# VH-VL binders against q9nrl2r1430to1533: the designs that were tried, part 87

Target 1, 104 residues: q9nrl2r1430to1533
Amino acid sequence: GGVHELSAFEQLVVELVRHDDSWPFLKLVSKIQVPDYYDIIKKPIALNIIREKVNKCEYKLASEFIDDIELMFSNCFEYNPRNTSEAKAGTRLQAFFHIQAQKL
Key: E = the ipSAE of ESMFold2; O = the ipSAE of OpenDDE; V2 = 0.75 times the mean of E and O plus 0.25 times the DockQ between their complexes.

## First folded at step 7 (VH-VL)

Design j27 (framework fv_nezutatug)
Fold by ESMFold2-Fast, scan of step 7:
Structure j27 (fold): chain C 104 residues (1-104), chain A 123 residues (1-123), chain B 107 residues (1-107)
Amino acid sequence: as target 1 above (104 residues)
Amino acid sequence: QVQLQESGPGLVKPSQTLSLTCTVSGYSISSGYYWHWIRQHPGKGLEWIGYIHHEGDTDYNPSLKSLVTISADTSKNQFSLKLSSVTAADTAVYYCARQGKYTWGSRYYMDVWGQGTTVTVSS
Amino acid sequence: DIQMTQSPSSVSASVGDRVTITCKASQSIRSYVAWYQQKPGKAPEPLIYDASSLESGVPSRFSGSGSGTDFTLTISSLQPEDFATYYCQQSYSEPYTFGQGTKLEIK
């Protein structure tokens, strides 16, 4: 907790960004490529936004950081059918996140 | 440069198990993303068989799922296909292929292919 | 399964011609399309990935376009080495599926 959480959050976001399965999550989904995305997903988020929040010290609790990451995965699974490349990447990256988040 | 090479029997008897190995050179299997098997029946198009993810997870074409096993041996830098209970319909050229790691702006595709190995199923 | 349908099944053309091959997905696949060239007796080789990105080492006369369901491969000025069979492929959803192929033949 506390003083060390932002350093831990930074390390975890960097690990997520570098992971091979991060590609669906690096930036917000393109409205041009996916026109109906924002009709279905009401709270869009991506790793670049989460990283910016970490850098600006906007997370007060580890739970707030974890909630934003889980929202990102929840959005992925809500929009993308299970057999899509995005959903497969999300499943593996979420499992990796759960292992890393145990360190928080 | 990275190269993939298929090896296995050219002739297999009906009802037997076909075993093919893909040897990867100039590149580590653990550095790839997906490693695929694709086949092509004489005079026909391409049929995806399945893949193995670099972390060991597999996915198979549902039309073949009960008959197919794909495995990897990172110590030998090889991945392999086993196709059980073969019939004459399994006569084809079999290819192995690499799907590279995703980078921003790129999508999943098979960027390096082996030369293919011809398999005939006949008594 | 996502069906990939190519048109035409074959095309006859002369060196210097502009050739267009189309590929239609049975459902939206965003830009998850690659194009491959296969010469007789050889393995397929990638030409285009992510619908419009040119594979390294592939001549600039090849280009891809499209998104969603409709995709196009164009050869702006056909060369003798371009006579081959061309396949589109989707990787949006397993199983990965290929178009039936378009055979490009000398006129």
Scores: ipSAE 0.258, ipTM 0.795, lowest interface PAE 4.3, mean pLDDT 88

Design j28 (framework fv_nezutatug)
Fold by ESMFold2-Fast, scan of step 7:
Structure j28 (fold): chain C 104 residues (1-104), chain A 123 residues (1-123), chain B 107 residues (1-107)
Amino acid sequence: as target 1 above (104 residues)
Amino acid sequence: QVQLQESGPGLVKPSQTLSLTCTVSGYSISSGYYWHWIRQHPGKGLEWIGSIHHSGDTDYNPSLKSLVTISADTSKNQFSLKLSSVTAADTAVYYCAREGKDTWGSRYYMDVWGQGTTVTVSS
Amino acid sequence: DIQMTQSPSSVSASVGDRVTITCKASQSIRSYVAWYQQKPGKAPEPLIYDASSLESGVPSRFSGSGSGTDFTLTISSLQPEDFATYYCQQSYSEPYTFGQGTKLEIK
């Protein structure tokens, strides 16, 4: 049979999810595991939420998609000190995203 | 069941390079986040040497200057420590360890340790 | 580097006692603290991570608390197998650093 091509947003989300440094971003932070997270972060988001929005065609402009990804990284750097493994993973994944986003 | 096992020479001469390997069984290095080397001097506490992320990114204890190299060989499911220009102060038990994780990612602690290997630096 | 200071360096206790070990960080480390137990000739084993989360398989008599600079490990009713050396560890900033250890010995 045939192989379906992913939209640009779908392909980029898939590449982010498969990236080695995606582990802090795959799902919303657990309130049970990290109780103070939601006291600090007012607009939580994760790759699973962004993927759902892509699947529902909620992004009409590339800028809206980029804004949600950047919010995800901004939340990471706001909550996690720069010297943590989460912040380091975020820094590497954000650099990868910026290269890939040039194609949008 | 995941197991870590250190291997390498038990006796090293001053000024030589200490080389240790950690063999991981029952778990893939690429499935984890960080893999660590820790040492313990005779009768003393624990000292963190450094770590490697499965991507190859390394972090080292600054007190060891440029003397430390950590590398990983995912095809052999091993990661290794090289400590150059050793002195008697490097005499210790050396441990390798896996960084613990849950569903949300790393939890920044060592959940599985090797049994340790004793290294004596003596002429 | 962040220094971790444990108190006391040694404690003598009897089976059934409540034992408290403290750990102080030289700067705020939020909840990035773990506790380990080490028996003579053995590798350390994890007890607590993220200041208060109990490692799987560890008895409920062990508990951790604290945030910022002051952390506590409590053993609510000491058992014979609990006589060991205990270490705290911070992972807030590299290098990861350990406390000097607290030796828990039979009274």
Scores: ipSAE 0.007, ipTM 0.636, lowest interface PAE 10.7, mean pLDDT 87

Design j29 (framework fv_nezutatug)
Fold by ESMFold2-Fast, scan of step 7:
Structure j29 (fold): chain C 104 residues (1-104), chain A 123 residues (1-123), chain B 107 residues (1-107)
Amino acid sequence: as target 1 above (104 residues)
Amino acid sequence: QVQLQESGPGLVKPSQTLSLTCTVSGYSISSGYYWHWIRQHPGKGLEWIGSIHHSGDTDYNPSLKSLVTISADTSKNQFSLKLSSVTAADTAVYYCARQGKYTWGYRYYMDVWGQGTTVTVSS
Amino acid sequence: DIQMTQSPSSVSASVGDRVTITCKASQSIRSYVAWYQQKPGKAPEPLIYDASSLESGVPSRFSGSGSGTDFTLTISSLQPEDFATYYCQQFYSEPYTFGQGTKLEIK
């Protein structure tokens, strides 16, 4: 292969970022928009952070990568009540992730 | 460019099922985020009935959940509403509406609406 | 369910007036508020989304503000075509709910 080939993790993160339901997860939650978020969520994470970790080769095992993605969804469902737009987006994106993660 | 048009019977008998179709022109249902049904009782405000995500996942107003079904036919570029066991209280103007695709920020609103179709429930 | 309450239910105004309509949510909804204008016999049309963002093609005399529970729609200089009913809607949590409407009438 080529020296500039995308990793499997990078390919999956790109697919997550491009998904319609990625909007709650693209960047860390705004403290201005959601003042109590960081009082409740102690391990914040977002797709931009996960992608940076992939690019720096910080994930040595697929399980480490999957754990960070699952933490992101866990945070979403812990903070956001079931009927919120964020929780609905998170539910669908998580299902999409589980299908795509089978490639790993 | 984008147009939504409701169609269905203007008169429905009590206890029957109301069936409405929204035809989308100039835009693909799969390119939108959500597609909504809203109704307005004569001289009153707006009531959200439910929505369908472009994937087919549906969400319904709990007050109507046992009576309402929303479905989409991507090949015909249409989505539909079925409301079972109608009564006079279901007399209203019914609207379909688009919620556009937005992947940055927190934009949620109904940006394109159909003209509305009047449904009267009467014997 | 989140209740959206508008004030006033009706307002009489003259062309050139500044008009403010308010909307109160029964719980915090961040900025997930849209405002719609409805003329008799026609479908609602969007004016404002995300509490303060102006819809494309909508005149700049319309503005929205607020966050949390209290929201306002302002028309800075009323025009003849602005006489209509105005609705707020929350998109924070299902079921998505509308205010009861504010009818803007000619004085």
Scores: ipSAE 0.534, ipTM 0.858, lowest interface PAE 2.1, mean pLDDT 89
Fold by OpenDDE, second read of step 8:
Structure j29 (fold): chain C 104 residues (1-104), chain A 123 residues (1-123), chain B 107 residues (1-107)
Amino acid sequence: as target 1 above (104 residues)
Amino acid sequence: QVQLQESGPGLVKPSQTLSLTCTVSGYSISSGYYWHWIRQHPGKGLEWIGSIHHSGDTDYNPSLKSLVTISADTSKNQFSLKLSSVTAADTAVYYCARQGKYTWGYRYYMDVWGQGTTVTVSS
Amino acid sequence: DIQMTQSPSSVSASVGDRVTITCKASQSIRSYVAWYQQKPGKAPEPLIYDASSLESGVPSRFSGSGSGTDFTLTISSLQPEDFATYYCQQFYSEPYTFGQGTKLEIK
């Protein structure tokens, strides 16, 4: 994908961040607010981190980018009960992502 | 899909210790969930026994506290129940269940249950 | 301990009937109430959580209402598969407690 692929990643991250259901994913979970989070989630990630990786051109393959996004959702669903606002938001955002990712 | 399965001896003699294990599959017990034991005496309602979090945080029903120990083994993705000095009153179907509950206080209902295992206390 | 007083203990009804089961908490428990359905030889299955939220996959004929101390489970139009025992539960504070149960039988 080269430059085009990187641009696509940037655009997709922007769309994810702007999505109404992005709030659980914008930044890493606060250890103060959720003391046990990092005892459970061993590979924490958030949209700001993914954005930074995109900006640094750390993704050489679309699969690498997608893996990080999926990891982000996986972490959410691993930690949060399915009926939480976070999990519900994640479900919707992931659905959105899956649609957008088909355009990559 | 997350599944819980109770296992252990179906028959226990009076004064002995009842030991059960709940094996969780499709989901790690090292999560924001608490893991519960509930029992149901034949023809009766449901009685909460206690719960555990992977951190070791435990809660017990005061009516059973002196006799109950709940433990977790994250390496096996299991948590266990020990009930000492059993009597006929401890004959019941024992269920394990999952509840969304976090250290910061967020709580949910018990959304997933095991199928239950019957334990009979008899000489 | 928080007591959950469930009523009635049993109810006979026919298919198509509207059925209401109530649960009263001994103190305010906000909306930390769940309702479960249990069929013979099976584990309880959640129907309603947070007093009024429908569990995924549960038919819309089931509904829950209430807050504070008084809670209600309603089946708008009883179906054959709905004949079972129902329990309310509070998860406001430990020890968690259940209602005595309501056995819904065929009239």
Scores: ipSAE 0.024, ipTM 0.697, lowest interface PAE 3.8, mean pLDDT 93

Design j3 (framework fv_nezutatug)
Fold by ESMFold2-Fast, scan of step 7:
Structure j3 (fold): chain C 104 residues (1-104), chain A 123 residues (1-123), chain B 107 residues (1-107)
Amino acid sequence: as target 1 above (104 residues)
Amino acid sequence: QVQLQESGPGLVKPSQTLSLTCTVSGYSISSGYYWHWIRQHPGKGLEWIGSIHHSGDTDYNPSLKSLVTISADTSKNQFSLKLSSVTAADTAVYYCARTDYYWGSHRYGMDVWGQGTTVTVSS
Amino acid sequence: DIQMTQSPSSVSASVGDRVTITCKASQSISSYVAWYQQKPGKAPEPLIYDASSLESGVPSRFSGSGSGTDFTLTISSLQPEDFATYYCQQSYSEPYTFGQGTKLEIK
């Protein structure tokens, strides 16, 4: 725990948000526009929710933060077939995350 | 309010490149999810040619992939199809169509279509 | 590629009839199905998206159902303007594929 871990998580989330491939992940999927999403995805999450959890000091371990990011990507690949623009963006962003997460 | 209009030559010679443009009015191309080209051979069903995402990513029908290029010009609010090395088999009505944006969804279908433009490949 | 097979290829019906058209996908596609109506010389018009959601402005006599591999389009009380060719389409994965079409003809 502590301020250095919080700073590292915040920096990583900011880098993910600024990445060109972050567009499917910025906010929760709209239940009104995509109602079947919540039939398939039981643990929805997005970068704005993760960032809020970081700012509220809800991650006690780096593994908990990493698990939430990985859940976000897992949800993307579960809902979206591999040849969709969402899945392609998710694949590239996940690779970027894995490189950056080595610094945690 | 949203309208799509195809334009291009009615006649193309074999081995030449077919070039078609879809002009979008009442809506920004950059706000759409996907923009599609579809064709229909005389007396037959519908064949998807390819699509372009608002980000510029393209997907093509594998049966046509080596022959097809789709591009977008956001400044003119247009997207275009180029089909190289045409033959008589490319004679068809060509349509452009939109898939509206559902955040993270491909299930909406194609909600707005152009009227279609007839292309005949003949010497 | 996902193949979409429509049945029947043609159907003859009278005004007031209930008409059902079916569409089978070669693999599970969840609810990623749209239905279109095409009249001679005209572009396809969207009827249904997400297997069962009615497109804006489409008459309530049209309905869609199904999930997975089996889908149906139903016209509950056929009207004269409904004689057309109907197509199903999947958007689950590229390439997007259409059924071969069902021609609805006057009996």
Scores: ipSAE 0.005, ipTM 0.571, lowest interface PAE 12.3, mean pLDDT 85

Design j30 (framework fv_nezutatug; at its last look DockQ between E and O 0.44; V2 from the best seeds 0.00; counts 0 for: pae E 4.9 > 2)
Fold by ESMFold2, look of step 9:
Structure j30 (fold): chain C 104 residues (1-104), chain A 123 residues (1-123), chain B 107 residues (1-107)
Amino acid sequence: as target 1 above (104 residues)
Amino acid sequence: QVQLQESGPGLVKPSQTLSLTCTVSGYSISSGYYWHWIRQHPGKGLEWIGSIHRSGDTDYNPSLKSLVTISADTSKNQFSLKLSSVTAADTAVYYCARQGKYTWGSLYYMDVWGQGTTVTVSS
Amino acid sequence: DIQMTQSPSSVSASVGDRVTITCKASQSIRSYVAWYQQKPGKAPEPLIYDASSLESGVPSRFSGSGSGTDFTLTISSLQPEDFATYYCQQSYSEPYTFGQGTKLEIK
């Protein structure tokens, strides 16, 4: 929606990017390094893309922003087994996100 | 420079609990990401025992069947390993290690290791 | 568990030789590979992280390459201090696992 919501989305994305567990989510997974990723994950998304969508005011509802963040985590858990480094980071970052999102 | 030093008894009897402490100097444990215990069996390669996250969450090698406990004491800048019900198979050199984190990149690796402490399990 | 198969188990070489050591993962681990050098009676020391990035203070004759399942460590011109045992390690998923080692011996 309005300017207040966009500022809140920006602050939340900044906090996610600065979190220790953000490293798997900063940019899209490389097709060269992980060639089967895009056969499994049909709606790829990453923090850099979400951040740009916030900066360009592409989110009209808070639910759209939250959906992209949750899609990012869902993709991680769909592709990576739970005992992988990426999945472990995803679990902790998602928990952090849920805590921060409650403050909206 | 960061230094890690293992301490604890070198000889442990079967069925007892092995207790080791890693003392960290030149760096705060609370500034790290993960802290690890790794062991090296005689004439064999390395085996990851487990880790403790800076939040206090722990992860253990399933092969140790919940016999292991890793804990941290930030006030003493130490983290510790307890391995219960030891057998001769637990005879090894035990290392503590800091996990490196590269925020631009993707690899977790052990960037600083202790000197290692030899533990023998024998009656 | 991800198995790391290291080859060869040992290599005899002379100072000045080019040496390659390989490590194969039982499944894709992207670039989540580190290489360590261990001298007798000492702890392992990191050489390479993220498959190809050189740890600070490591001589440029060491290099790493690979992604996915196949990785190599190369020493371009062997020096006397390089005779040691070398290990690869994956950190893609727990339990983190190591190769069984490659002992580099003087010929």
Scores: ipSAE 0.183, ipTM 0.767, lowest interface PAE 4.9, mean pLDDT 88
Fold by OpenDDE, second read of step 8:
Structure j30 (fold): chain C 104 residues (1-104), chain A 123 residues (1-123), chain B 107 residues (1-107)
Amino acid sequence: as target 1 above (104 residues)
Amino acid sequence: QVQLQESGPGLVKPSQTLSLTCTVSGYSISSGYYWHWIRQHPGKGLEWIGSIHRSGDTDYNPSLKSLVTISADTSKNQFSLKLSSVTAADTAVYYCARQGKYTWGSLYYMDVWGQGTTVTVSS
Amino acid sequence: DIQMTQSPSSVSASVGDRVTITCKASQSIRSYVAWYQQKPGKAPEPLIYDASSLESGVPSRFSGSGSGTDFTLTISSLQPEDFATYYCQQSYSEPYTFGQGTKLEIK
């Protein structure tokens, strides 16, 4: 493969993944580790899934991309109490995302 | 090797403010995640006081929140604790500790501790 | 706040003995548990993290198990240097809380 310039979506996903607070979001929650997760969260999503959608050019609008990212955070805050490590990480990562999303 | 070292006055009068500093060496506090203060009253267990994230975000024990301030100075690679209106109940060994970098599938713990500094509250 | 109920508060054992310490969380904390060893006049040192992962440099005679609310630290064959106080700690939610401690003494 050749080197190509990343799209705005690709670049933002890279920045999110590289962020220190991305660890709760890198891939889907394990049903083995969290048995009740999928009883509560009906539209699971993670950065690896979003990255794949970006790579497949499934986002036609920035709003669609943003909606998936916001869903990811919404899931986190729905399942995790605000004082948990996951929720804390999510809060910071979401703030970072909102700043970066202004560039889209 | 990563090392943490607590420093500050070992004696504080009641109603005054306890001030401690944790100096980190061998690792930049800008590269880590969370930096904690923990204390241990003589002959007792461990009590979490609070923490500061590399971003500057702070969290405090609700039992101490109104009295505690934690800050960081990245230029000196230090973070500090201030505890106001101290009483005899605040006499303890105070520890600073590092909580390492999160990775997916790895849960966080305090992997490096200072040796602790004794603070006595007495008139 | 999440309470970590640690037991026993003290235990007397001999070199070579198998020792088990337990912690019960007041609610499910998944595997957000660490175990620390503290010797007199010293800071706590990590032994186990993520409930069952052995900290680097810690002897294999130490092991941790559990998930949800019940957690266990085991020393398979007690050595002279293992006599100390042990603490469990949850990092699921703030405020972080520790067990009351278990003092492991020589019988």
Scores: ipSAE 0.382, ipTM 0.834, lowest interface PAE 1.5, mean pLDDT 93
Fold by ESMFold2-Fast, scan of step 7:
Formats: sequence, C-alpha cells, structure tokens
Structure j30 (fold): chain C 104 residues (1-104), chain A 123 residues (1-123), chain B 107 residues (1-107)
Amino acid sequence: as target 1 above (104 residues)
Amino acid sequence: QVQLQESGPGLVKPSQTLSLTCTVSGYSISSGYYWHWIRQHPGKGLEWIGSIHRSGDTDYNPSLKSLVTISADTSKNQFSLKLSSVTAADTAVYYCARQGKYTWGSLYYMDVWGQGTTVTVSS
Amino acid sequence: DIQMTQSPSSVSASVGDRVTITCKASQSIRSYVAWYQQKPGKAPEPLIYDASSLESGVPSRFSGSGSGTDFTLTISSLQPEDFATYYCQQSYSEPYTFGQGTKLEIK
C-alpha cells in the first residue's frame, strides 16, 4: 500500500495502544514471567512490533497489517484460558479492532 | 481524592434480597477499569463477589453466580450489588473497590476501597 | 479456581524484626499478585501490586517478590504500626481469590 494506507495503519495502532484493554499486547510476552509461552506460541507478535513495521513501511497491503493484528489475538486465545485477564482484555480489544478495521 | 462509600440495610431477613450501593466521589465510574464487590465473613478472610467493567460487562464468583447482580448508574456515579435469597451465611462486611484505569503495565489490583458496611442476616 | 495459600497463618514478632510471609498459588499466575494490609475494623489497604511494585505512599521497608506460583512479602524492620493481618490476592484468572490471611502479632 500507499502513504494514505500507512497513515490509516498508524492511526489504528495508536487507537489500539490507547485502549484500556491493550495492556497484554503492548510488548512481547516475557519469557521470565511466562517460561512456557514460546514453547506454545511459534509466531509471537505485539503492538510495539506492529507499530515499528508500520513506521518502516513494511506493510504493502492492508491484509498484511490485519493478518499481524489477528495473529496477535490468535496467540492470546491459544495461550490464555478464557477466564484469564489477558483473554478477557483480548476479547474486548479484538471486537474494538473489528469495528475500527472496517475503515481500512 | 477518590472515595468509595457503601450504603444499604444493616439487617436483612433470610430469603430476602440484599441491596447495596457504592457511591464514588472525586472520580468518574466511567473512567475506572473495573469496579468490585468483596465481602468478609466474621473472623474470616476476603471473598471476591464480582465486578463490573466500564463497558457494563459483569463477572461473578461462580459460587454466587445465580444469586448476584452487579449494575452501574453512571448518571449517579454509583454501582450496586443485589444478592438474592440471603441466608445467615451471607452475614459479612461488604466492601466496594476500584481497579484503576490501565495506562501502562498490569494494574489488576484494588487500589481504592470503601470503608465497608456490616450486613447481618437474621430474623 | 486458583487457590492462594499463605504461610504462616500467624506470626509473632518484635519491633525491628525482619518478617517474611509467603503465598503459594495452585497454578502459575505470572506476576498477578497483590498484597494488602488490614487493621482491625478497617478496610484492606494495598501495599504491593504486580508481585513487586510498591504502592504509592507505602514505606520502603515493605517489599514483594516472586513469580509463577511462589510469592513473598517482606517487612525489613518491623514497626509498631505494622501489626495487622496481611492478604495476598491473585488477579490472573476469575474468580479473583485471596489467601486466608496472615496475622502479624506482638511477641
């Protein structure tokens, strides 16, 4: 994609980061805090990495950006049981993302 | 400063519904992340009853789920607890508490508590 | 449900002592533990959140440590106002659960 698409990606990432439920997604999961995370999750990603890719113009299509965000949520639900604080935050943030992504 | 104040009847008869209100001052309930109800039985520890997220989503302790309703009234800056079909086992001090708005890192703790209100279930 | 077990249930100590209270979760909860202090007739007050972060206004003699299943609250030099009941609490998964409490008593 174009410059306007990259601006839209930046705006959406900023909205996600500002959302109350972004806390599980701001940075990569700590191996010290969660030792088995990287044994289960093979394609880790977080909002700081996605934002860096946006800023470096690494997303050429909106679908690539959306895929990375969806991977982030998929990883959350794969690792975290549904009653965890992470899973609850992820459910609400994903719903917010789906509404915002309609503008892409 | 943020203050939480519980209010409701100090005495409730068995089989009735206990209704408690938490009034929040110095802070908007729509700005909080979660609002909680916790109780403490005489001479015992703390038991989490449930919570309401700023979106209105509620979560209840499974041991109490069929008996508990938590709701919020943003116009009055209050949130409330209804506990139906009470028994003597529901005699406790009831606390309301705030879980602050997330801005960075994990803020999953109750940072501001009300003073508590004593509820006795007796005929 | 995640069970939080505190040890000891009570401890007798003198002013100036180093006191350690432990809390064990029945499953891994990362760092999602908070510690509260409760004095008779009063509401619990937060001391530590996220296992090791000191709540604003809490004296530096209080510290928390641990991750996963084993957590510790330490008071490095006990003061007269520290005699109280202490509770750990997990916020990893609902229902949120508290330890049974540790009563810190004058020796």
Scores: ipSAE 0.492, ipTM 0.847, lowest interface PAE 2.2, mean pLDDT 90
ESMFold2 (binder alone), look of step 9: mean pLDDT 90; pTM 0.935
OpenDDE, look of step 9: ipSAE 0.025; ipTM 0.734

Design j31 (framework fv_nezutatug)
Fold by ESMFold2-Fast, scan of step 7:
Formats: sequence, structure tokens, C-alpha cells
Structure j31 (fold): chain C 104 residues (1-104), chain A 120 residues (1-120), chain B 107 residues (1-107)
Amino acid sequence: as target 1 above (104 residues)
Amino acid sequence: QVQLQESGPGLVKPSQTLSLTCTVSGYSISSGYYWHWIRQHPGKGLEWIGSIHHSGDTDYNPSLKSLVTISADTSKNQFSLKLSSVTAADTAVYYCARDRYWGSYYFDYWGQGTTVTVSS
Amino acid sequence: DIQMTQSPSSVSASVGDRVTITCKASQSIRSYVAWYQQKPGKAPEPLIYDASSLESGVPSRFSGSGSGTDFTLTISSLQPEDFATYYCQQSYSEPYTFGQGTKLEIK
């Protein structure tokens, strides 16, 4: 049900935020620090945006929530070369997410 | 409870490097939050300087980027600011602060501030 | 940079008055606004986050509203301890920027 699923989304976002590898994903990428990011990434998203959507009950289905988390990882891998600390953090956090998402 | 305390010299000569340290107590800087430096010029508003996460990720205000280095020492539960080539315009009260990304988008804990004067 | 502009720069009021302070962002920042209170010689203290969420321990006479570019902080009934300078801050995009401050003074 709706209330139970909202609670599960909140718990999962909290676990992701607290993970050591969450640092590239906590906030939207800075346009000033990374000027070409928004030329390459057309659907920017971050954990703070996803948390806000959870709190405002904007996810109707678990698949919509999962899609936004996966979009976040997809953006990371599209922008950042495989050998970067960002891409490596994304790979580890995505694996952690897939394990935790079994609860959804 | 979380407490932050700035320390460093109150007087710095022009062209030298300003070095400040923030000591955090009651909370680990390795707990997945960002830690920030913010300053306030005399009689004026607040200016964000930059941030650090325990992973080593740093972000700097572009107006200060070439002059600023922020570092963290998790063994001492401290993070530090170095501002090179200071001028009279760097005279300000310097604060350290925590940014809570856990469903929050603001500075929820601040140090008391330390006054830095740049003069000969 | 996102510019945050506050109005008024100063306001004189009496205990029991309703006070409103406005903050305008130069571009849409959604709900990524926080408000702080600063008393002379002290660090800023958080009051409001996410435009309208009251920080724990802050009196209910404080409220925030707005989205996009226009935001308001309201104090419904001023108390003596509320005379201070108030700042808005956007946390939408780096560099994080603050309004110039509104000084609330006793009439």
C-alpha cells in the first residue's frame, strides 16, 4: 500500500544518502563548476530532488522511484569516464541500491 | 549535540595565506555530510566560500577558486581553510558550518565565528 | 550566480506586530530557500528550510512561504527576542548565495 511504500522509499533514500559513495549524487551538479554538464545531461537529477519527490508523494509506483534512481546513475556514467572517482562511486552505490531495492 | 569551533590567527598581513581550522565535536565529519566555510564582511552579508565531504570532494566559490583550499583531517575531526594572497577585502568573520543533505538543503549547525583582519 | 534580493533592508516594528520579509531569486530555485536569524555578535541560526519547513525548536510564530522566485518569511506576533537581522539563502545551485539581510529594529 501507499503509506507503506512511501515509508520504504524514504528509508531507501536515507540509506543511499548515508552511504560513503553517495557524495557525487547528493546535490545537482554545479553549472558553474562543471559548465558542460547541462549540455550533455538533459535530465539532471540528484538524491535531494528524489527525496523531495518522495516527501511530496510524487511517486505513484515503485517503478517510478526506481527509474529516477537509475536515471541518476545513468547520468553519472554518461558524463564521467569509467576511471573517475565519480564513476567508481556510482558503480558501488548502484550495486548497493540494487540489493536494497529488493525491499520494494 | 553537534558543536563547531573555528580557530586561527586574527591578524594576517596582505599577500600572506590565511589558515583556519574548524573543530567538530559531538559528531563525526565522516558521517556523510558536507562541511562548509562561510564568511561575513564587516556590516555586510554572508558569502559562501566552499565545502568538503569526507571522501575528499571539494567545491569552491568560483570568485575564490584559485585562492582557496579546503582539507579534512578525520583523525582529529577537523576541517581547514587556506586562503592565499589575502588582501584587505578578505577582512571578515569566518564561520564553519554543516550542510544537512539528509532531506535538508541548508546550514543547520554553525561555529561561533572568528574575526580575521588583513592589515599591515 | 543566483542573486538573492531581500526587501525591506530594514524595518521598525513593535512587540505584537506582524512582520513580513520578502526574498526574490534571479531565477527559479524551486523550494530551495532557507531563512536564518542573526543577533549581534553571534552566528546565524536556521529558522526555515525548503521554503516553508520550520526548523526544530523554532517558535511557531515564524513561517515561510513561496516557490520559484518569490519567498516570504512571516513573524505573526513579534516578541522582544525577535529583533535581529534575517537572511534568506538559496541552496539550489553553487555558489550558494544569501540575501543582503533585513534588520528588524524596535520602534
Scores: ipSAE 0.007, ipTM 0.653, lowest interface PAE 9.6, mean pLDDT 86

Design j32 (framework fv_nezutatug)
Fold by ESMFold2-Fast, scan of step 7:
Structure j32 (fold): chain C 104 residues (1-104), chain A 121 residues (1-121), chain B 107 residues (1-107)
Amino acid sequence: as target 1 above (104 residues)
Amino acid sequence: QVQLQESGPGLVKPSQTLSLTCTVSGYSISSGYYWHWIRQHPGKGLEWIGSIHHSGDTDYNPSLKSLVTISADTSKNQFSLKLSSVTAADTAVYYCARERYGLGWYYMDVWGQGTTVTVSS
Amino acid sequence: DIQMTQSPSSVSASVGDRVTITCKASQSIRSYVAWYQQKPGKAPEPLIYDASSLESGVPSRFSGSGSGTDFTLTISSLQPEDFATYYCQQSYSEPYTFGQGTKLEIK
């Protein structure tokens, strides 16, 4: 039968998920553990949502994919003070993303 | 094959801390996603207690408030549940489970057999 | 919390029947629904995930459908081993919540 190749977006999402600093981004922030998160963050997103959008072919341009990843990081830095583990992980993962995304 | 096995006391006194351990075999918890604790009260449905990722990230059911702690020991390939200040309402069968994830989905694909806990004096 | 409401709470059926169980979420959860089967004295076992994806090893007579708030589990031709309690579960948001269960009994 037929086989499918991973798209460039899917490959990059897989690399992000596997990165040691992905833990704050794997799924939507828990409203229970962080009750004020959704009062502050109006456009929540996470890697699982982005991966689903890739799978459904919702990104027609690299810029649309990049915008969603950048929204994820922007949300992290908006909510989390600079010295938190979450913000530090976000800073390192964003730098990794910028290096990989140059190939898109 | 992956197997999960719950262990802990079958009888706990009111006001004490219930401590349960899930031993995972045939798979590394550090290779998985989240690992869950679920309970089932006698004759009732399923209640999600909480979950842990090997990074230390935890999520707890707010109905259990500050009474729950879940921890993981990757060197022993185990994760554990502590429920403090138990009452008769905590009498249930306790299950541990592995979460499988993919492109926009999550579910518990492997469950332990369950361990019965009775809270009684 | 997202409430998951199943109907019916119990159903009596005969081998060969088509059985339908429904599950309603109190808010849109996209396709973040799984269905589990539980036999007396046993742990739940997965049947369906992502609302409609069949778990490996599960017979094709089981199918799931729905998105948003309304979900359905269908058994197209009931077999003797299918008499059990069935649960829907959402994983869209914590806390993860289950329906109250539907007990499928022999008629």
Scores: ipSAE 0.006, ipTM 0.623, lowest interface PAE 12.2, mean pLDDT 88

